# VHH binders against p49116: the designs that were tried, part 99

Target 1, 238 residues: p49116
Amino acid sequence: EGPLLSDTHVTFKLTMPSPMPEYLNVHYICESASRLLFLSMHWARSIPAFQALGQDCNTSLVRACWNELFTLGLAQCAQVMSLSTILAAIVNHLQNSIQEDKLSGDRIKQVMEHIWKLQEFCNSMAKLDIDGYEYAYLKAIVLFSPDHPGLTSTSQIEKFQEKAQMELQDYVQKTYSEDTYRLARILVRLPALRLMSSNITEELFFTGLIGNVSIDSIIPYILKMETAEYNGQITGAS

## First folded at step 7 (VHH)

Design r101 (framework vhh_brivekimig_d4)
Fold by ESMFold2-Fast, scan of step 7:
Structure r101 (fold): chain B 238 residues (1-238), chain A 120 residues (1-120)
Amino acid sequence: as target 1 above (238 residues)
Amino acid sequence: EVQLVESGGGVVQPGGSLRLSCAASGFTFSTYSMSWVRQAPGKGPEWVSSISWGSSFILYADSVKGRFTISRDNSKNTLYLQMNSLRPEDTALYYCARFGSKYPKGFDYSSQGTLVTVSS
């Protein structure tokens, strides 16, 4: 009966590696992306409704939606990350891969199209001036998606998604009372997240973390990490 | 300059055990996740195991799960791989790796690795 998210769950603060190098490299990009990924996983773990679903369901949900959560996190943290600069650096690294004949032309095209889609998504969210409360509920809507194949407890997941949608509606109507169509403009952005390839996100941002394993294969282990380990990953502290 | 120096390889009978070590220098070892990667004769590199900087996250390839144990000592800047119940198919050059620094996927290896041969 209480709200799905508390004020604690609205707070989403990314700590970037410091200092930023004079020339961006794959190490800095992977470190930055990894901090955001671990922050997103820690955020999901902190939700009481998420915890109530149990470990197996939690793992399945995050494995299904991590790319959508990560992309929303990129949009939310675009300014603090200097995301445009990171994407430019990735393009430069791709140019080096072309020079070394490491990637096929078709793959490079797919990767460049992914970067364009990501930039357009982040630009659309920035133009809408999505606030922290709105981002928290959009992430909750994505997290509690009952329609992924292989999920159990789908009726409970659907109830949590509906609760997220209702609380977002209440917030938007109260906070942006003069903008009758704001909620609709926000929600029509969400389907674009499912068109973004998790495989390409892995290559762009996580090569330094995962090597030859996938993000979805490591998610069960990340969800079991101690709080100190999460803090180390999201701050880079030794 | 990142340096990783592997040791502990050798010749062992099937069913035997070996312990590999990797001494790290040139970076803050305690803040990096580390991996073991192997390359069998005539084959490409195969990922074996990974460990997070705090040892809370550990992952194994299915081919070695239950037989190999990865560990680290951050006070000594050293990564370990305990290999038990060794099989002929475990014969390979074993590399200590910090996750790769280039797109696409790759690992930063030491120069030569350490050879493990499982034979009669």
Scores: ipSAE 0.013, ipTM 0.337, lowest interface PAE 8.6, mean pLDDT 81

Design r103 (framework vhh_7qbe_3)
Fold by ESMFold2-Fast, scan of step 7:
Structure r103 (fold): chain B 238 residues (1-238), chain A 122 residues (1-122)
Amino acid sequence: as target 1 above (238 residues)
Amino acid sequence: QLQLVESGGGLVQAGGSLRLSCTASGSSWGMGWFRQGPGKEREFVASISSSGGSTYYADSVKGRFTISRDNAKNTLYLQMNSLKSEDTAVYYCAAGTLSEYILRQYPEYDYWGKGTRVTVSS
């Protein structure tokens, strides 16, 4: 009926933990990443089309795509997070670990390759100068992916994805009217998100989680949070 | 809001044992025990993860106290063995939300009980 996303869905403001420690540690990185994950899930929850799919479908969609949403959020919030500084700290830690024989060389290689893919993705998005409206629709295209195994209501999900694609096209053509190929350059970046391992993202950014808690296991709980509780988590309110 | 109610405190002789319980009015992630002796600041005793798979203890109680939880009953336990006079304190139950659990190794707790008093006689 109405547009898939409203102007309120363009607002995506990450509040970082303060102050930043002199030396980055797993707690600061995990807290920063967790705030971004919470913000991303709250963003998804606020979409009427998402709500209309129902709790079970919502949980399945977010479990399938949280890594893609998170990575888009990292790119969008790269400056606010000082992401390059965080990644440099992780790289330094990994290089020190290989010298001290603490980790397998094969594992370090896998993690380094993931970091390079992430850096390349974020740099590509920055060079394209993706705006907040474009990020909102890219996140919607990723969220409403009908092709994940185990999904129900796939026809409705596909309809919402197509609506997101159409509204993105309308926005880009109106706003960047003289750049004929901008939409194609933006959309061709999306397949790279599916090449990034959610397991490696979890190890890099969520190492500070205690009790062998996986992102997959906490998603249903986050989606059930009351709005007031959720806002307290993402803003650091008193 | 989440309510925590401690029980099991009392008078016990040195070398004895006592088990404290804390019942929560709802679900919580990280839980822990703190204590405050006469004229002292509140100190950490033990904590337990949401699943019960990870436990942490203050050095002063390690090997003597055991923390555990029953999530089906929303209940936290502290088994205290080989009690010493220095263990005399009001023991407080504390609980964190999911956010505190995922943001910190040892969560700063959002909810606190009113405490249960433990007195260890010589």
Scores: ipSAE 0.000, ipTM 0.161, lowest interface PAE 10.7, mean pLDDT 81

Design r104 (framework vhh_7qbe_3)
Fold by ESMFold2-Fast, scan of step 7:
Structure r104 (fold): chain B 238 residues (1-238), chain A 122 residues (1-122)
Amino acid sequence: as target 1 above (238 residues)
Amino acid sequence: QLQLVESGGGLVQAGGSLRLSCTASGSSYGMGWFRQGPGKEREFVASISRSGGSTYYADSVKGRFTISRDNAKNTLYLQMNSLKSEDTAVYYCAAGTLSEYILRQYPEYDYWGKGTRVTVSS
């Protein structure tokens, strides 16, 4: 049994839409977020252990954890995205929408709390200087979470999660040998991802897809399209 | 595979209105309108999601143009109000799958109509 992840799975390169507009708009933010979402799903789909679980389990896992994967991707790609600038633009857009639509004070509070939690998470990851291998294993730990409601094959998912945890531990101990508690500091950040509402993430980053086309509804399509594109590249049929 | 046919172009006076239609041979996710004026590059005008719940407009047309779709008829519309001489162009209908809508922007839609000419006089 080989390692859970290869060097191919450590590579996570986001290509931003070009050109960047002079002023950020909903279209640019949505396209940027969609590219990150697609990259995150492609990353998950490429893992042999993930493929081995089968199509129905794959779809259920990604539906359960896409927001956690997306948030890890935001933290990992914060510099290339200029995430702080995007968040400022989202706040401006949100204030205009709230004012016109007369949203309740409770909803405003929930959205602002979400933005603060996201900023806190990204800042904590930046302060820890999380590297590409650590991000890959954290994404794997999140992906292979056996404790989401409605999942089947939970024992196999748990084994893959444990394998991700062990490989992360081995990597951290080898690479950061003088920081004996680094792994603990990294892992205690993960529960915060589950406090982030996927509905609020959709409102902030995917306004262009909000309405009758939700992220949940498009996940099976994105996973299928990625597989078709990969197969086309192998056969040279492009 | 997907074919797009535009209609509704013509000559209209400044300040007037015109409605463009685009009929697709099948279902698509994202659809949009683009235009190309004399001596100019093709530019984005408006786009709409499959459900019709999300729309985007170029700043130059915002408040004057309305994009809509009828999925039962596989038809896209562009209602153009308060037309200006600067709106004179050939208008193109474009369509994509979800991945193309998400990952590509103009000019990277794979399905395009042949265009319909709009001339705004005076």
Scores: ipSAE 0.000, ipTM 0.160, lowest interface PAE 11.8, mean pLDDT 79

Design r105 (framework vhh_7qbe_3)
Fold by ESMFold2-Fast, scan of step 7:
Structure r105 (fold): chain B 238 residues (1-238), chain A 122 residues (1-122)
Amino acid sequence: as target 1 above (238 residues)
Amino acid sequence: QLQLVESGGGLVQAGGSLRLSCTASGSSYGMGWFRQGPGKEREFVASISSSGGSTYYADSVKGRFTISRDNAKNTLYLQMNSLKSEDTAVYYCAAGTFSEYILRQYPEYDYWGKGTRVTVSS
């Protein structure tokens, strides 16, 4: 059997809504996040190993890991998104709300902690200068996670995860041969993804999407979209 | 820093109509109208999203009131038709920031106007 990922799986290009408004709003954030989410799911669906697991397994797998995939996508596309600008605006508003006693302190604290964790993760990935191949394999490792509750075909999923890990190791050893500790530095970043709340990610990025519908509930629909429809979501083309 | 100024309030007879306006000193993400009647708590009337694409109404005003906005003029409107004596209240314009929407709470608006009085005579 061939490699788990091909060169086509390294390409991950996000097209942002244009222009970025002077006053940031929920619609701009939501459309930007939606494009990234749709790009991430189209990426996963394009992997032959993923397709081989079957529709039911594919849906369960993505429902379990979409937040991890989305967060990796945020880190990979942080510059294109001007993510630091978006997060800074949110932080500034929350700080003003604390001073004016307008919002619940408990909720502000929870959201601020999540933003801090997200910023730390993205900064760590940027400092490590993670390349496109490394991002593709990290996404594959989180996608093929056999340890989520309720999954079927866990043996096959585990084999695909092991294949992703081995191919990442081979890539790093070949490409960054002089940096003996690079792989270890990259892999120790992954556990942080599971500590970040998918509910807070939904609040920060998807509040304006499809009313009060959860990401979990729309995943089956997104996974069934035709390629042309995915492209429309990614670029906003009519 | 954002300031809201309401206008258009006054005395009107039951069954009549009024249009309230609220001008903002700058752009806002979400906006709404609240009212407070004599001896009552402040209650929600209507809200509108930043783009104007989504509107929400209290059950007591559905079919009678229409909320709209003109983003080029930073102005919010409330068209009130078929007014009832129960609609007598001080009407407040409120503006939300994106963080209220992100937190998924019922809109906790950051900025409030001073209010405009509407009196409906029976």
Scores: ipSAE 0.000, ipTM 0.141, lowest interface PAE 13.5, mean pLDDT 81

Design r106 (framework vhh_7qbe_3)
Fold by ESMFold2-Fast, scan of step 7:
Structure r106 (fold): chain B 238 residues (1-238), chain A 122 residues (1-122)
Amino acid sequence: as target 1 above (238 residues)
Amino acid sequence: QLQLVESGGGLVQAGGSLRLSCTASGSSYGMGWFRQGPGKEREFVASISSSGGSTYYADSVKGRFTISRDNAKNTLYLQMNSLKSEDTAVYYCAAGTLSEWILRQYPEYDYWGKGTRVTVSS
């Protein structure tokens, strides 16, 4: 068998809605985030090892890790998205909502803490100058996590995660040969992804969702899309 | 849980008009109309953004059909003019909780009405 990921899996290009509105609004933020989420799921679906696990396992894995994949995508696409501008607009809105008694102070505190954690994560990845190959393998390590509750085929998932880790190590050692501890610095960033609430991510970026409807309900449908439909989503964006 | 109910279908002569309605049990981000003709797959007809500011149409209906929404009533409309025999189908409304962009390009979703039949006679 060849490598877990090919050069085609390194390509991760987000197409943003155009034009950007004069004033950031919920619609633009949700549209941008939805495109990134779709791109992330299409990326996962395109991996032969992922397909080999079967539909039920694929759905369970993505449901367990979509927030981690999405956050890695936010870090990777931060410049394309103008993420700092989006987060600043959300912060300003939250501060005004406190002053106008429109939102609970406890809820606003939770959301603000989430935004600060997200900013810290994205800044850490930027400072490490994580490249496209490193992002692809980090996403693969997150995707093939055998330790989520309720998973079957955990031995197969663990083998794919181990393969992702070994291929990342090989890449980093060859590409950054003079930096013997780069891999360790990169890998130590991953645990922070699991500390971020998927519920708060959903509220920030996927606003307009009904309270009892979630990203969880959408995942099976996006994963079932045929190749032509996926290609249409990626190239037909407007 | 979102529920959708279509109404307004019926029999109409070629060149005539019909207005379809779809009432939702709650708010949604994007909404759209799809149709399935006799012996055919379900196809996209039109979609509208949450605000109503963006609309998209299938080439076969451009200039003849108009999609609109009334968010105060949680109701979606499809005004169908200059009807052709090829427009004969069961018309379904769909509601998304994701962006209109995804809903427009994804023809299958959990929140669908049961459909309203439109028959165009010569």
Scores: ipSAE 0.000, ipTM 0.204, lowest interface PAE 13.0, mean pLDDT 81

Design r107 (framework vhh_7qbe_3)
Fold by ESMFold2-Fast, scan of step 7:
Structure r107 (fold): chain B 238 residues (1-238), chain A 122 residues (1-122)
Amino acid sequence: as target 1 above (238 residues)
Amino acid sequence: QLQLVESGGGLVQAGGSLRLSCTASGSSYGMGWFRQGPGKEREFVASISSSGGSTYYADSVKGRFTISRDNAKNTLYLQMNSLKSEDTAVYYCAAGTISEYFIRQYPEYDYWGKGTRVTVSS
């Protein structure tokens, strides 16, 4: 049985919408986030092991972990996205909402805590200087999580997760041979992803999504898109 | 900011054909055509996904109009055949934030052109 991931699965290139507006707005943030979400789902769908689980299992896995994949993608693409600038724009929008009494103080606190956790996660990944191979395997570990409620074929999912963990270990030990604790430092970052609410992520990054569409409802359609249509969404022709 | 420029409008006889074009200044989003006739509200005509793989048409134009795009040129087209007097309107190009799966009918598009006038004489 060959490796879980190939070099093609390490490549993760986000193309931002053009042109960038003079002032950041909800539509630009939503378009940027949507492109990252499409890129993340296309990445998952391209893994042979993932396809081998079948369409129903694939949909269930992505519905369970899209927020974790998206957050890893935000960290990996933070510089390309100017994520700090996007988060500052979201904070300004929230401050305006407080001043206009549109949201409760308790809800604002919850959302601000989520933004803080996101910033902490992205900063920790940047400080560790996580490379493209490490991100690919972390995403695979998250994707092949056998412990989400309602999953079937959990034994196969667990096998693929263990394979991802083993291949990450082999990569880190070979590439960062002088840093015996690097793998441990990387892996202890993962539990924080499950503490971040998918509902709050959806509200922050997908508020510009029109027609009361939820991420949960669109996941099956994105996963069924042809490769050319995925590429059309993530590259943005100039 | 995305700019949309429509062209190709004019006067045409009933039963004739006309092709409208819309050139975008930037990246291709999900795009569509809307029209507004004299004394009427703006109505949906056709839409096309970012890739061009999916198209949608208003019932009044199905079989007569064809929407297409050239992503290399950031240009949207509307080929109008078998034109009727009811097709007389100002035609607007529109672009949304994301693909056709998430874009719905007006007012849900983010960017609009200034319009191009089509007059069908009978």
Scores: ipSAE 0.006, ipTM 0.152, lowest interface PAE 10.3, mean pLDDT 81

Design r108 (framework vhh_7qbe_3)
Fold by ESMFold2-Fast, scan of step 7:
Structure r108 (fold): chain B 238 residues (1-238), chain A 122 residues (1-122)
Amino acid sequence: as target 1 above (238 residues)
Amino acid sequence: QLQLVESGGGLVQAGGSLRLSCTASGRSYGMGWFRQGPGKEREFVASISSSGGSTYYADSVKGRFTISRDNAKNTLYLQMNSLKSEDTAVYYCAAGTLSEYLIREYPEYDYWGKGTRVTVSS
């Protein structure tokens, strides 16, 4: 009945605030992360299958999986974002904070474990040399997850997830025909996304933008943005 | 953006006591109190670590003021004893967030309340 994703859904281009500041600051990191989040949600809402599920289902799906989509986006855009530089700066500061008793030991442990999981995930994806088609289908598999609590239309969501899985398999087998186990190596990376804390992601990347509100509260607004408003968010030009 | 609301200010006689509170709208890390008296620049009063395990005081308030926090309530306190006329000021609550705290080479306070006025009569 036609493919789940078109070539337009493979294109995923993050425009960074320019230039990168002389030193990293919360504003730059939050603006960069916000652009990625907005790009990810606009990507999802552009999928005809996603639109067909209806507005309430769309909101519920994105609320359930935004952290997984965002993490996949971080891995895909890691070089554009200079993510390794950002994470290294955070790690260095955390190590110094232990000596000064500026953060609780439990909180430092939680944040360090989160950063380690994020680094390992991004390194795994980089080592596998995941291409744009593979990222698009992995994002679709995550988006069309029928197993989140409170969802309706679960049979339709499952059908779209299965379609994403089949199209990914067809792509990988055709494009990487000499690598019999590539698909298996890619798919075993996905469960790690659900072990990533959305609360720690919000704290690290979105504190300056969101403050005392959650990403959960702004998701319906982002999904309903006009094209001009969306373009302003991803380019900073509005 | 994190919101901070100070309370507990008022008029007090020299030698008296007053307790200031600051309620944060969400999770904060390092917190502190600053003050600005008539004709003076804003100055540091006291700070407390995220865990509450470490406290720091300006020399002018050591032994008289005690900073504490209740992380379950997102609330910071300043117990002010043996107040002097020189303590007359607007007192400001300040807080850092995790991302701001982690990225900066040296800890800074990024969020500030509007202040609460303390007047000590001689």
Scores: ipSAE 0.000, ipTM 0.188, lowest interface PAE 13.3, mean pLDDT 81

Design r11 (framework vhh_brivekimig_d4)
Fold by ESMFold2-Fast, scan of step 7:
Structure r11 (fold): chain B 238 residues (1-238), chain A 119 residues (1-119)
Amino acid sequence: as target 1 above (238 residues)
Amino acid sequence: EVQLVESGGGVVQPGGSLRLSCAASGFTFSSYGMSWVRQAPGKGPEWVSSISGSGSDTLYADSVKGRFTISRDNSKNTLYLQMNSLRPEDTALYYCARYYPGYSFRDYSSQGTLVTVSS
């Protein structure tokens, strides 16, 4: 019945806030992260299969997997974001917080472990040289996860996930024909995304959100957003 | 230049109602979602409600669901917040924002409109 993803779904272009401040601050980091989150949600809502599941299912799926989509987006856009520089700034801030006794040692260790896991994930994806098609299908596999609690239409979600896996396999076999085990090396990276805490991701990247609004609350709004409004927010155009 | 001017605040008793307005200029109002954000004395800003550009979709903070109604009149470039069943906890300076407040920006530096619920 046609492919799950089109070439338009492979294009994933993050526009960073401008100008970059002399010193990184929570506002710049949060705006950068928000743009990536908004881009990821807009990517998801543009998929016809996703639209076909209906608004309630769409909201439930994205609420369940936003951290996984966001982390894949961080890996894919690591160079554009200068992610290593952002993470270094966060680490520096955390080290200063230890000296000023603003955070418990246990919390700092937990956050540092999360940063290490994130760096390792991004490095593994870079080492594998994951391309735009592969990222698009990995995001689709994560998005169409039928195993989240509370989901309806799980059979249809599972069929879309299977379709994503089959199209990824076809792409990898055609494009990387000499690398027989590439698909297996890629797919084995995905379980690590489920182990990463969405609460720590929120604390690291979304501390600057105005109004004490949670990511859980922002998701339904983004999914219902008008195209012009969305474009204004992700580019900062006004 | 983008300008947002809030009005309609005042002093009201618990259980009372107020209607806030936000006059927008300097951009295509109907192409942007709009939000209300409030800041209580001595507290950080709190997102209250959002409405899509067309007005067909609305979102509310749990603290105001069932009591507040967000609406807009695109022909007048005006955003509204109908506040019913007001509580002392609703006392705050109320701001409107062109961008959704969850989209990381700090500037809610419009003058706001003060709502005081007392008795």
Scores: ipSAE 0.013, ipTM 0.414, lowest interface PAE 7.4, mean pLDDT 84

Design r12 (framework vhh_brivekimig_d4)
Fold by ESMFold2-Fast, scan of step 7:
Structure r12 (fold): chain B 238 residues (1-238), chain A 119 residues (1-119)
Amino acid sequence: as target 1 above (238 residues)
Amino acid sequence: EVQLVESGGGVVQPGGSLRLSCAASGFTFSSYGMSWVRQAPGKGPEWVSSISGSGSDTLYADSVKGRFTISRDNSKNTLYLQMNSLRPEDTALYYCARYRPGYSFRDYSSQGTLVTVSS
């Protein structure tokens, strides 16, 4: 049978809202994050192996791994997003919240630790100079995770994950043949994704003045969107 | 030239019902999910409900689940919100918007329709 991912699955192009405001606000951050989340889910939907698992399994997989996919997307698109600027703005806001006693000290510590973990992850990926093929396969490895509670079709999911791992290994060994330890350096970064809280990711990137809709609640909706509706959300103008 | 016009609001007693309508123009209505959002006096906007472009999938805020029903008629470019078992806490300006996951509505908003639940 053919490869798990085609060259079309390597393309991952985030279109940012324009213009970037002088002072970052929750609306700009939420819009930017929403576009990345949509792009990530559209990417997953385009994989034939993912489609073959069926709608219920697709929804369960994305509900389980959206935070890992989103975080990989943040690392991959960090420069396009000016992620360092976004995180610096969030940190400044949190420091001001300490002075105003608007949030509990324990909550602020949890959020700050999450930001530091995210920064370390993105910095490690940048230092390793992870390319588009490597990101595509890392996203496939986290997408096809058979070990989340409540999943069905776990044997088939595991086979797709193993196929992703094998294809990543083949790619790295052929493309970076002189760097014997590259694959190991890449793979040891993945466990950190599971230690980051999806609830804190929602608080940092998806909290707005306009509603309390959870990502878990909207995932089935995004996965079922018509192509025209999906494209309209990315462009924002149709 | 996206235009959204809400109607159907009014004064109703607790336990009563109202049906809101939103007439849409300036875009391909059936290609976009739609949402209802409300803003109570002195409070920020609260997302109420969303519906997919085809109408096959719906989503509700916990505060209205089981009481409100969202629907659409794509042949008439119209969005509806059927509100049953109304409570004083449902008093708000209700407006419709195109659905944006992770964000209750797009940059623009409609004029809204006022719902008052009181004696």
Scores: ipSAE 0.011, ipTM 0.336, lowest interface PAE 9.1, mean pLDDT 83

Design r13 (framework vhh_brivekimig_d4)
Fold by ESMFold2-Fast, scan of step 7:
Structure r13 (fold): chain B 238 residues (1-238), chain A 119 residues (1-119)
Amino acid sequence: as target 1 above (238 residues)
Amino acid sequence: EVQLVESGGGVVQPGGSLRLSCAASGFTFSSYGMSWVRQAPGKGPEWVSSISGSGSDTLYADSVKGRFTISRDNSKNTLYLQMNSLRPEDTALYYCARYTPGYRFSDYSSQGTLVTVSS
């Protein structure tokens, strides 16, 4: 069988809402984050190995790993998103919430710690100069994780994860042949993704979603969306 | 100030149809995603449907998929919800909403429009 990922799966182009508002607001942040989430799920859906697992398994995998995929996407698209500017706006809003007594000090501390962890992760990826192929395989390793609680019949997922790891190794060894430790330096960054709270990610980036809507609740809808309904003009996905 | 005014509610028989409208003012309507949220008697708010600023993307709650259609007319600053095959459990006050600069709740209309589905 062919490679797990094709060159098509390396392309990951986020189209930001335009124009950028003079003052960042929850709507712009949520729209930007939603576009990245949609792009990430569309990317996952396009992988033949992912499709082969079936709808129920696909939904369970994405529900388990969406925060890891999203965080990798934030790191990959940090420059396009002006992520540092978005995080600064979030911090400013949190400081205003302290002054207005709208949020508890303990909650603000948890959110600030999460922002710090996110900045550290993005900075580590930038310092390693992770390329598009490496990001694609890291996302595949995260997506095909057999070890999430609640997953069953995981042998095929394990095989796809192993295939992703082997193809990443082959790519790194060919492309960065003189850097024998590059793969190890990249892979040791991944455990940090599992320490980041999906609930805090929702609070930071998806506050513009209305009602008791959670990312878990919208994942099945995005994954079931017909090809004709997926709008490349909105997301910039190809 | 942001103003959202809902209309189109009423009393219908099960299986009937209604079209709700929301007239928006006080902001650049086309720059904001919009949603419909409902609150049944004695229950908390339930998200129903959302539409992107351009109108290109829509999302629906599982309870209304295939029965409700969200749309917008940016030239008229108006949001719509077409409701078909109405059921008694669709009985609720329906609010339109936009995103708010804040980390908890979206701006809702204070009044909503009442939809009652009864035999």
Scores: ipSAE 0.000, ipTM 0.189, lowest interface PAE 13.8, mean pLDDT 81

